# Designs tried in a protein design chat: VHH binders against Tetrahedral aminopeptidase 4. Part 29

Target 1, 336 residues: Tetrahedral aminopeptidase 4, of Pyrococcus horikoshii (o58468)
Amino acid sequence: MERIVKILREILEIPSPTGYTKEVMSYLEKFLKENEVNFYYTNKGALIAGNHPKPELVVIAHVDTLGAMVKEILPDGHLAFSRIGGLVLPTFEGEYCTIITRKGKKFRGTLLLRNPSAHVNREVGKKERKEENMYIRLDELVEKREDTEKLGIRPGDFIAFDPKFEYVNGFVKSHFLDDKASVAAILDLIIDMKDELEKYPVAFFFSPYEEVGHGGSAGYPPTTKELLVVDMGVVGEGVSGKETAVSIAAKDTTGPYDYDMTNRLIELAEENNIPYVVDVFPYYGSDGSAALRAGWDFRVALIGPGVHASHGMERTHVKGLLATKELIRAYIKWKG
Key: E = the ipSAE of ESMFold2; O = the ipSAE of OpenDDE; V2 = 0.75 times the mean of E and O plus 0.25 times the DockQ between their complexes.

## First folded at step 25 (VHH; framework vhh_nb_b201)

Design z03 (from s03 with A33V; at its last look DockQ between E and O 0.91; V2 from the best seeds 0.00; counts 0 for: pae E 3.0 > 2)
Fold by OpenDDE, look of step 25:
Structure z03 (fold): chain B 336 residues (1-336), chain A 120 residues (1-120)
Amino acid sequence: as target 1 above (336 residues)
Amino acid sequence: QVQLQESGGGLVQAGGSLRLSCAASGFTFSKYVMGWYRQAPGKEREFVAIITRRGTTYYADSVEGRFTISRDNAKNTVYLQMNSLKPEDTAVYYCATWKTGFYWTPSDYWGQGTQVTVSS
C-alpha cells in the first residue's frame, strides 16, 4: 500500500462528521508535530499549518465529513436522525455507524429503513429513503425511549458512519473521500516537503466545516494572496473527471475560478506530465467559493482527485491522489 | 521555567546603530520561532521581526532594510541588529517566541523588554 493511501485510510477511520472534528484534528496535530510543521487553530477550529512566516499561498482541504445527528429517540428506543451535509441516504442504507454522545460515550448502530423486514414489509424495496422513513437501529437492548435515555443518548448527539474502506487494484473505495482524499494528498506532500516548506510562502488550511458551507469563510492568514482549494473532482456524466487524474475546475455552481491561477495549474500539469482534466462542475461549491462570498480579497482556484459516486459510496484511484499531490507541489514550487 | 532576557538597549543618536540580544532558557530554543516586538509610548505593541528555526526572516515594513534578525541556536540567543535608527524607533523592545510560527498569532512567551531611545 502506497504511503498516501495508508494516510488516507488512517484519517478515514477517524470519525469526523461536520461539527465533530476533534479526533481528526488530533491526528493532524500529531502528524504535523512528527513532521516538525508549525500550526495553530482559528477561533472557529480550523487548523492552519506551515513553516513560512509569511504565507501568500494557502492550500485548503476539508477534514469534515457527511454525517448525522440524533434528532429524536423513538418510542421503541431507536433513533431518528437529521443529516449533516448532503448524505445520499440510499447509499448509506445498511451502513454501520457510531453514535457519539456529548459526554464522549460511543455506541454502535445501523442506518435502516423503518420496518425493514421484507417478510412484513412488501414495500421495503420501494419506499423512499429519507429521514422520515429511516432510522438508526441502535445496537443496544432497548425497548423504549427511557432505555436509550439511560444510556446517555440524547438529541444533538453525533452519528458518524463507517467509511467502509477497501483498496483494490489501486482503487480506493470509501465513504468520505470527499475530502479526506485531498487531506491525505496534502499530508503526503508535507512529508515530502517537510524540510523545504520554510522556503515557500505556503500554508495549509484544514477546514472543519466545508460540508455545511462555511468552512472557508474565515480564518485565513492575513498575508494570503491566493487560495488553492483541494477538493474532490467530479467523475460522472457530463464531466471529464477521472479517478486516475487530478481535476482542475474552471468553474462550479458558484462561478468561474481565477483565470490566471487556473491557467497556471494547467500549464504546470502539462509541464510536469501530471494527468489532469479541466472541468466544469455542476451542483458544486467549495471552501473557495465560501471564502469569496465572505468577501476575502484573494484569488481562488480549485483542484482535486477524481471521485466517483460523490456523497455516496465513493471511489478514487491512487493515481489521482498522486496526481493531485504533484500538482499541489508544482504550484507551491512555482509560486515560491 | 521559560525565560527571555533582552539586552543591548540604550540611547543612540539618529542614524546610529544598536544590537539587541535575547537570551533564552527553559525550553528547546532550536524548536521555536523567535522574534521581536516593540512598544512605543502611547502606542500599541507592534511586530518588528521574526526568524524561523532555520533562519528564514520576515520584517515589518517600517524596519525592513534597516533591521536584521538573526539567531544562534548554540547560544540560545536571538539578535536584532538595528541600523539607521530613527526617533520613531524609540520603544521598548520585547523578545518573543511563537510555537505557531506565525507572527500574527499570539506569542507564547515574552521578555521583560529593553528600552531603545533614539534622539534627534
Scores: ipSAE 0.799, ipTM 0.914, lowest interface PAE 0.7, mean pLDDT 96
Fold by ESMFold2, look of step 25:
Structure z03 (fold): chain B 336 residues (1-336), chain A 120 residues (1-120)
Amino acid sequence: as target 1 above (336 residues)
Amino acid sequence: QVQLQESGGGLVQAGGSLRLSCAASGFTFSKYVMGWYRQAPGKEREFVAIITRRGTTYYADSVEGRFTISRDNAKNTVYLQMNSLKPEDTAVYYCATWKTGFYWTPSDYWGQGTQVTVSS
């Protein structure tokens, strides 16, 4: 197993639904200390890392994932939930999850359709999956709301779904490759570059709120002139993305990415024999979109590994992870 | 205990030079990014120069090309060579440290300062 995939597995195993990223940030702190990379936190809890005193390029990836939140305790003591981010409910049905209370207690459960037994519910195979007709079955002896309240579970507690990681013939299968695959590519690159990192005017931005639209809205070094977003590329109808390549986004729903940065990324991919595609994403926003909407005056581009079945049971290939890593490297070195 | 002690300040004519030194003790000097701030009367403390553990430097625009920061890790000392001095360089100069390596984050330690006065 390649080092980039080992890193990816490690961060996938750490729950980080948006709003609950403390554990994954602790992993990043340890990683950065071990590799002698300086860092600090922004007020919103983003982690900024780098060794050059004048970062003009910021490379950003998000550490938060889709998840859910306890909305209410049901009459039978089980849980209604509200989605965090664009969780695609049919692809998470049947997944095991962890309920994380505000005091740090953890409980286990399963996302299910309400009345889920086929032997009494003839609609179980046909019912549209919605928040209002699904629930979290809590793995505790509960029969009424009070039973669950005594456990310390409250509305507002986080629900983190098991990622379900596998690595088979170069394919990585897991929930939450968006955007932990990109984080892994950055961390793997940091290991390679740590002894020369301060030569290049770059910092890394690990964002905690991308899935809800404001992760990239604040916190950039005052010296920033360019933002390179590393997020997932799309594999699907109407795009060219491949799990074995890095996608370069020409445009998404928030408009074209910077012309000159995008052209440079394409040129660097070609010059370095990096497998790539260029795509227009019809339903897509990023930390870069958030930065521009917030009024930051810098150029923005986006790249990322091709991910199949985004926001669901995702898959990518180690070749696409490595292509993404190498394109980031090439762009950083071009800036030096 | 942590100590940063600046020296080398004084009165100098416009166009002249001074070399500031900052002797450090009480912490692992080689692990810290070192730098200089200055504060003129009635103004906020402003960034002047920073040098990383491995010698990469960055300067405020107002001093770039005229000031040179350097460090000697064996002597636990950081220096600021100030050439082509102007009256607007008149300030108290403070030696400072950063674990983060970024001058816009809070400094970890700073000295008592040394006065630099540039006469017209």
Scores: ipSAE 0.396, ipTM 0.772, lowest interface PAE 3.0, mean pLDDT 93
ESMFold2 (binder alone), look of step 25: mean pLDDT 85; pTM 0.863

Design z04 (from s03 with T100P; at its last look DockQ between E and O 0.76; V2 from the best seeds 0.00; counts 0 for: pae E 4.8 > 2)
Fold by OpenDDE, look of step 25:
Structure z04 (fold): chain B 336 residues (1-336), chain A 120 residues (1-120)
Amino acid sequence: as target 1 above (336 residues)
Amino acid sequence: QVQLQESGGGLVQAGGSLRLSCAASGFTFSKYAMGWYRQAPGKEREFVAIITRRGTTYYADSVEGRFTISRDNAKNTVYLQMNSLKPEDTAVYYCATWKPGFYWTPSDYWGQGTQVTVSS
């Protein structure tokens, strides 16, 4: 297994639904310390890392994932939930999850359709998969609401779904490759560049709130002139994305990305023989767009590894991850 | 306990030179960036210079080309050679260490400062 995939696996195994990113941040802290990379936290909780005293380029990726929150303890003791982010519920049906209480206790459960037994529900295969029709089956001996309450579970507790990681023939299969795949690419790059990071005016921004739309809204170094967003490339109908290539997004739902940055990224990909595609995403927003909407005055571009089945059972390829890493590297070096 | 002690300040005529020193103790000096701030009367404290653990330097625009920051890890000392001094350089100069390595963030530790006065 390649180093970048090992890193990816490690961070995927850490539950980090939006709003509960302390554990993954701790991982990053340890990682950065081990690689002698300095960092600080924003008030909002973003982690900014780098060794240059005046970064002009910020490379941003988000560590937060889709998840859920306990909405209600049902009469039978199991859990109604509210989605955090855009979970495609059908693709998470049957997935195991961890319920994390406010006091740090953890329990196990499964996302299921309500009344999921085919022997008593003839419509089990036809029912719409939505929050109102689904629940978290708690892996505890509960029969009533009070039983669950005694466990310390309450509305407001977080629910983190298992990533279901598998690595086969270079393919990385897992939930939440959006955007931990990019995080892994950045971390792998940091290892490569750790001794020379202080020479390049770059900082890395690890965002904890992308899935809810405001991760990239604040917290940038005041010296920031460019923001390179590293998020997922889209693989699917109507787009050119490939799991084995880095996508360069010319435009997403929020508008076109910076003309010059995008062109430079394309040029660098060509010059360095990095497999890439240029793409237009129809239903896509990023921390970059969040930043622009927040009124930040810097140029923004978007790249990322091709990810299939986004917000579902996702897949990418190690070639795409490495391509992403190399393009980031190329751009950093070009700026320096 | 982290300690930073500045020295070398004083009165100098415009066009003159001074060399500031900062003796550091209480931490592994060679692992941290060192730098200088200054604060003039009635003004906010401002960044002057930084030197990373590996010797990379960065200067404020106002002092670029005139000031030189250096370090001696064997002596746990950081220096600021100030040439072509101007009256506007008059300030209390503070030694600082940056664990995060970003000069726009508050330093982790500060010295007591040394007064530099440049007369016209």
Scores: ipSAE 0.066, ipTM 0.606, lowest interface PAE 3.4, mean pLDDT 93
Fold by ESMFold2, look of step 25:
Structure z04 (fold): chain B 336 residues (1-336), chain A 120 residues (1-120)
Amino acid sequence: as target 1 above (336 residues)
Amino acid sequence: QVQLQESGGGLVQAGGSLRLSCAASGFTFSKYAMGWYRQAPGKEREFVAIITRRGTTYYADSVEGRFTISRDNAKNTVYLQMNSLKPEDTAVYYCATWKPGFYWTPSDYWGQGTQVTVSS
């Protein structure tokens, strides 16, 4: 198992639904300290890492994931929930999850359709999955709201779904490869480059709120001129993305990415024999979108490892992870 | 207990030179970025220069080419060589340190300051 995949497994095992990223940030702190890379937090909790005093390039990836939040304790003591980010409910039905209280207590549960037994519900296979007809079955002996309240569970508690990691024949399968795959590529690169990071005008931005649209809206070093977003590349119908390559996004829902940055990334991939594709993403936004909407005067581009079945049970390949790492390296070195 | 002691300030003629020193104690000096800020009366404190733990330097536009920051890890001391001084360089100069080395973030520790006055 390659080092980049080991790192990815480690961060996948740490729950980080948007709004609950302290544990994954603690992992990053330890990682950065061990590799002698300086860091600090922004006010809203992004982690900025680097060793150069004038970072003109910021490489950004997000550590937050899809998840859910307790909306209501139901009359039977189980839980209604509200989605965090674009959680695709059919692909998470039946997944085990952890309810995390504000005091740090953890409970287990399952995302299910209400009235889930096929032996009494003829609609179980056909009913559209919505928040109002699904729930979290809590693995506690509860029969009424008071039972669950006594456990310390309250509306506003986070619900984190099990990632279900496997590594088979070079494929990584797990929920939340968006965007922990990109984070792993950056962390693996940091090990390679730590002794020379001070030479290049780069900082790394680990964002905690991308899945809800504002992670990249603030917190940049004042010297920032370019933002390289590392976020999942799309594999699917209508795009040319591959799990074995890095995707370079020419455009997404928020418009074209910077023409000259994109051209340079393509040239660097060709010059360095990095497997890549160039795509237009029809339904996609990023921390780069957030930065531009917030009014930052940056050139912005986006790359990322090809990820199949995005926002669901995802898959990528170690070749795509490595291609992404190498393209980031090439761009950093080109900046000088 | 972190201590930063600036010295070397004083009165100097425009066009002259001055060398500031900052002696540091109470922390592992070689693991920190060191820097200088200055504050003129009625103005906000402004960044002057930073030197990383490995010696990479960065300067404010107003002093670049005239000021040189350096460090001596054996003496736990950072220096600011100020050449071609102008009356607008008149300020209290503060030595500062950061564990992360990012000059735009609040400094972790700073000294009491040393006055530099440049007369025309």
Scores: ipSAE 0.153, ipTM 0.633, lowest interface PAE 4.8, mean pLDDT 93
ESMFold2 (binder alone), look of step 25: mean pLDDT 85; pTM 0.862

## First folded at step 27 (VHH; framework vhh_nb_b201)

Design aa1 (from z01 with K31D; at its last look DockQ between E and O 0.78; V2 from the best seeds 0.00; counts 0 for: pae E 2.8 > 2)
Fold by OpenDDE, look of step 27:
Structure aa1 (fold): chain B 336 residues (1-336), chain A 120 residues (1-120)
Amino acid sequence: as target 1 above (336 residues)
Amino acid sequence: QVQLQESGGGLVQAGGSLRLSCAASGFTFSDYYMGWYRQAPGKEREFVAIITRRGTTYYADSVEGRFTISRDNAKNTVYLQMNSLKPEDTAVYYCATWKTGFYWTPSDYWGQGTQVTVSS
């Protein structure tokens, strides 16, 4: 297994739904310390890393994932939930999950349709899946609300779904490759460039609130002139994305990305023989667009590995991950 | 006890030169970025220069090409050679340290400052 995939697996195994990113941040801290890269936290909890004291380029990726929160303990002791982010419920039905209490206790469960037994529900295969008709089946001996309360579970507790990681023939299969795949690419690059980071005016921004739309809205170094967003490329009908290539987004739902940055990225990909596609994403937002809407005065571009079945059972390829890493490297070196 | 002591300030004519020194004690000097700030009367403190643990230097645009920051780890001292001084360089100059290396973040330690006055 390639180093970049090992890193990806490690961070995927850490539950990090939006709002609960303490554990993954701890991983990053350890990683950065081991590689002698300095860092600090913003008030919101974003992690800024780098060894250049005056970065002009910020490379941003988000560590937070889709998830859920306990909304109510149901009369039978199981859990009603609220989605965190754009969780596509049908693609997570049957997935195992961890309920994390505010005191740090962890329990196991499964996302299911209410009344899921085919022997008593003839509509189990036809019903539209909604928060209102689904629940978390708690893997505890509970029969009433009080039983669950005794366990310490309460509304407001986080629910993290299992990533279900598999690596086959270079394909990385998992939930939450959006955007931990990009995080892995950045971390792998940091290993490669750790001794050179102080020479290039670059910093890395690890965002914990992308899935809820405000991760990239604040906290940038005041010297920032350019923001390179590293997020997922789109693979599907009507787009050019490939799992084996890095996508360069000319435009998403929020508008076109910076003309000059985008062109430079394309040129660098060509010059360095990096597999790439230029694409237009039809239903897509990023921390970059969040930053622009927040009023930040810097140029923004977006790249990322092609990810199939986004917000579902996702898949990418190690070639796409490496292509992404190399394009980031090329841009950093060019800018410096 | 951590201590940063600046010296070398004084009165100089425009076009002249000064060399500031900052002697550090009470911490592992080589583990920190060292830098200089300055504050003129009625103005905010502003970044002047910084030097990495490995000796890479960076400067504010206003002093680039005129000032040189250096360090001697054996002496636990950081220096600021100021050439071609201008009246607008008049300020109290402060020595600062950053373990994280980002000069806009709070410094770990500050000196008391040394006065530099450039006359016309």
Scores: ipSAE 0.806, ipTM 0.921, lowest interface PAE 0.7, mean pLDDT 96
Fold by ESMFold2, look of step 27:
Structure aa1 (fold): chain B 336 residues (1-336), chain A 120 residues (1-120)
Amino acid sequence: as target 1 above (336 residues)
Amino acid sequence: QVQLQESGGGLVQAGGSLRLSCAASGFTFSDYYMGWYRQAPGKEREFVAIITRRGTTYYADSVEGRFTISRDNAKNTVYLQMNSLKPEDTAVYYCATWKTGFYWTPSDYWGQGTQVTVSS
């Protein structure tokens, strides 16, 4: 198993639904300290890492994932929930999850349709899955609201779904490859480059609020001129993405990315024999979109590994992860 | 207990030179990015220069080409060589550390300052 895949597995096993990223940030702190890379936090909890005193390029990936939040305790003591990000309910039905209280206690549960027994409910296979007709079955002996309140579970507690990681024939399959695959590519690159990061005017931005649209809206070094977003590429109908290549986004829902920066990324991929595609995403926004909408005067581009079945049970290939890492490296070295 | 003691300030004619020193104790000097900031009367503190653990330097635009920061890890000392001094360089100069390595974040430790006065 390649080092980039080992890192990805470690990060995937750490829950980080948007709003609850402290555990994955602790992993990053330890990683960065072990590799002698300086870092600090922004006010809203993004982690900025690098060793050059004047970073002009920021490479950004998000550490937060889709998830849910306890909305209310139901009369039977089980939980109603509210989605965090664009959680696709049919693809998470039946997944095991962890309820994380504000005091740090953890409980287990399962996302299910209400009245889920096929021997009672003829509509189990037909009913549209919605927040109002699904719930979290809590793995505790509860039969009324008071029972669950005594456990310390409250509205506002986080719900993190199991990622279900497997590595088979070079394929990585798991929930939350968006965007932990990009984070793993960056971390693997940091190991390679740690002794020379001081020479390149780059910082890495680990964003905690991308899935809700504001991770990239603030917190950049004052020296920043360019933002390279590393976020998943799309594998699907009407796009060119491949799990074995890095996608270079020419445009997404928020408009074209910077012309010169995008052209340079294409040239670097060709010059370095990096497998790539250029793509136009019909339904996509990013930390780069957030930065531009917030009024930052940056050149912005986006690259990332091709991911199949995005926001669901995702899959990518180690070749695409490595292609993404190598394109980041090439761009950093070109800036040097 | 941490100490940062600046020295080498004084009065100098415009166009002249001064060398500031900052002697550090009470922490592992070689683990820190070191630097200088200054404050003129009625002005906010201003970044001047920073040097990494390995000796890479960065300067404010207003002093680049005229000032040189250096460090001696064996002596726990940071230096600021100031050449071609201008009246605008008149300020109290403070030695500083940055835990993060980024000068726009809060300094962890700083000295008492040394006055530099440049006469026209």
Scores: ipSAE 0.438, ipTM 0.786, lowest interface PAE 2.8, mean pLDDT 93
ESMFold2 (binder alone), look of step 27: mean pLDDT 85; pTM 0.868

Design aa2 (from z01 with T52S; at its last look DockQ between E and O 0.73; V2 from the best seeds 0.00; counts 0 for: pae E 3.6 > 2)
Fold by ESMFold2, look of step 27:
Structure aa2 (fold): chain B 336 residues (1-336), chain A 120 residues (1-120)
Amino acid sequence: as target 1 above (336 residues)
Amino acid sequence: QVQLQESGGGLVQAGGSLRLSCAASGFTFSKYYMGWYRQAPGKEREFVAIISRRGTTYYADSVEGRFTISRDNAKNTVYLQMNSLKPEDTAVYYCATWKTGFYWTPSDYWGQGTQVTVSS
């Protein structure tokens, strides 16, 4: 198993639904210390890493994922929930999850349609899945609200879904490849470049609120001139993305990405024989979109590995992960 | 205990030169980025220059080409050579240090400052 995939597996195993990213940030701190890369936190909890005192290029990926939050303890002691980010409920139905209390206790459960037995509910196969008709079945002997309250579970507790990682014939299958695949590419690159990182005017930005739209809105070094977003590419109808290539985004729903930055990324991919595509994304926003809407005056481009079935049971290929890593490397070296 | 002691300030005519020194003690000097800030009357403290652990230098745009930061790890000292001084360079100059190169974040240690006055 390639090092980039081993790193990806490690960070996938750490729950990080938006708003609950301290554990994955602790992993990043240890990683950066072991590789002699300096870092600090922004007020919103983003991690900024790098060794160059004048970073003109910021490379950003988000560490937060889709998830859920306990909304209410139901009369039978099980849990109503509220989504975090754009969680696609039908693709998460039946997934195992962990409820994480504010004191750090962990409990197990399953996301299900309410009244989920086919032998008494003829609608289980047809009913549109909504928060109002689904729940978390708690794996505890509970019959009433008080039973669950005694466990210490409260509204506001996080619910993290199992990622279900597999690596098969070069394919990585898991929830939350958006955007832990990009984080893994950056971390794998940091190992390669750690002894020379001070030479290049780059910092890495690990953002904790992308899935709710404001991770990239603040916290950039004052020297920033360019933001390279590393976020998933898309495999699907109407785009060119491939699991085996890096996507270079020309445009998304927030408008065109910077023309000169995008052209340079294309040139570097060609010059370095990196498999790539150019995509126009019809339903897509990013930390870069957040940065521009917040009024930051720098250029923004986006690249990332092609990901199938985004916001669901995702898949990519190690070739696409490596292509993404190599394009990031090429752009950093071009800036140096 | 950590100490940063600036010296070399004074009064000079426009176009003149000064060399500031900052003697450091109480920490492993070679593991730190060293730098200079300045604060003019009625203005915010502003970045001037920084030097990495390995000797790579970076400057504010307003002083680039006129100022040179250097370090001597054997003497635990950082220097700021200031040439072609302008009245706008008048300020208290502070030595500062970071384990990182992120000069826009709080420094780990800070000197007491030395006055530089450039007359027109």
Scores: ipSAE 0.337, ipTM 0.728, lowest interface PAE 3.6, mean pLDDT 93
Fold by OpenDDE, look of step 27:
Structure aa2 (fold): chain B 336 residues (1-336), chain A 120 residues (1-120)
Amino acid sequence: as target 1 above (336 residues)
Amino acid sequence: QVQLQESGGGLVQAGGSLRLSCAASGFTFSKYYMGWYRQAPGKEREFVAIISRRGTTYYADSVEGRFTISRDNAKNTVYLQMNSLKPEDTAVYYCATWKTGFYWTPSDYWGQGTQVTVSS
């Protein structure tokens, strides 16, 4: 297994639904310390890392994932939930999950349709899946609300779904490749460049609130002139994305990305023989667009590995991950 | 105990030069970013220069091209060569360390400062 995939697996195994990113941040801290990269936290909890005292380029990726929160303990002791982020419920039905209490206790469960037994529900295969008709089946001996309360579970507790990681023939299969795949690419790059990072005016921004739309809205170094967003490329009908290539987004739902940055990225990909596609993403936003809407005065571009089945059972390829890493490297070196 | 001791300050005429030194002890010098601040009477303390562990430097616009920051890790000392001094450079100069390495973030430690006075 390639180093970049090992890193990806490690961070995927850490539950990090939006709002609960303490554990993954701890991983990053350790990683950065081991590689002698300096860092600090913003008030919101974003992690800024780098060794140049005046970074002009910021490379941003988000560590937070889709998830859920306990909304109510149901009369039978199981859990009603609220989605965190754009969780596509049908693609998570049957997935195992961890309920994390505010005191740090962890329990196991499964996302299911209410009344899921085919022997008593003839509509089990036809019903539209909604928060209102689904629940978390708690893997505890509970029969009433009080039983669950005794366990310490309460509304407001986080629910993290299992990533279900598998690596086959270079394909990385998992939930939450959006955007931990990009995080892995950045971390792998840091290992490669750790001894020379201080020579390039670059900093890395690890965002914990992308899935809820405000991760990239604040906290940038005051010297930031350019923001390179590293997020997922789209693979599907009507787009050019490939799992084996890095996508360069000319435009998403929020508008076009910076003309000059985008062109430079394309040129660098060509010059360095990096597999790439230029694409236009439908139904897509990023921390970059969040920053622009927040009023930040810097140029923004977006790249990322092609990810199939986004917000579902996702898949990418190690070639796409490496292509992404190399394009980031090329841009950093060019800018410096 | 962390200690930062500045020296080399004094009175100099406009256009003249001074070299400040900061001797550091109580921490692994080579692992920290070092730099200088200054504070003029009635003004806020302002960033002057920073140097990375390996010698990458950055300067405030007001001193760029005139000041040079350097370090000697073997001597646990950071220096500030100040050339073409101006009356507006008059201030107490403070040595500082950065854990984060970013000049806009708070410094971990400060020296007591050394007075630099530039006469017209």
Scores: ipSAE 0.757, ipTM 0.898, lowest interface PAE 0.7, mean pLDDT 96
ESMFold2 (binder alone), look of step 27: mean pLDDT 85; pTM 0.872

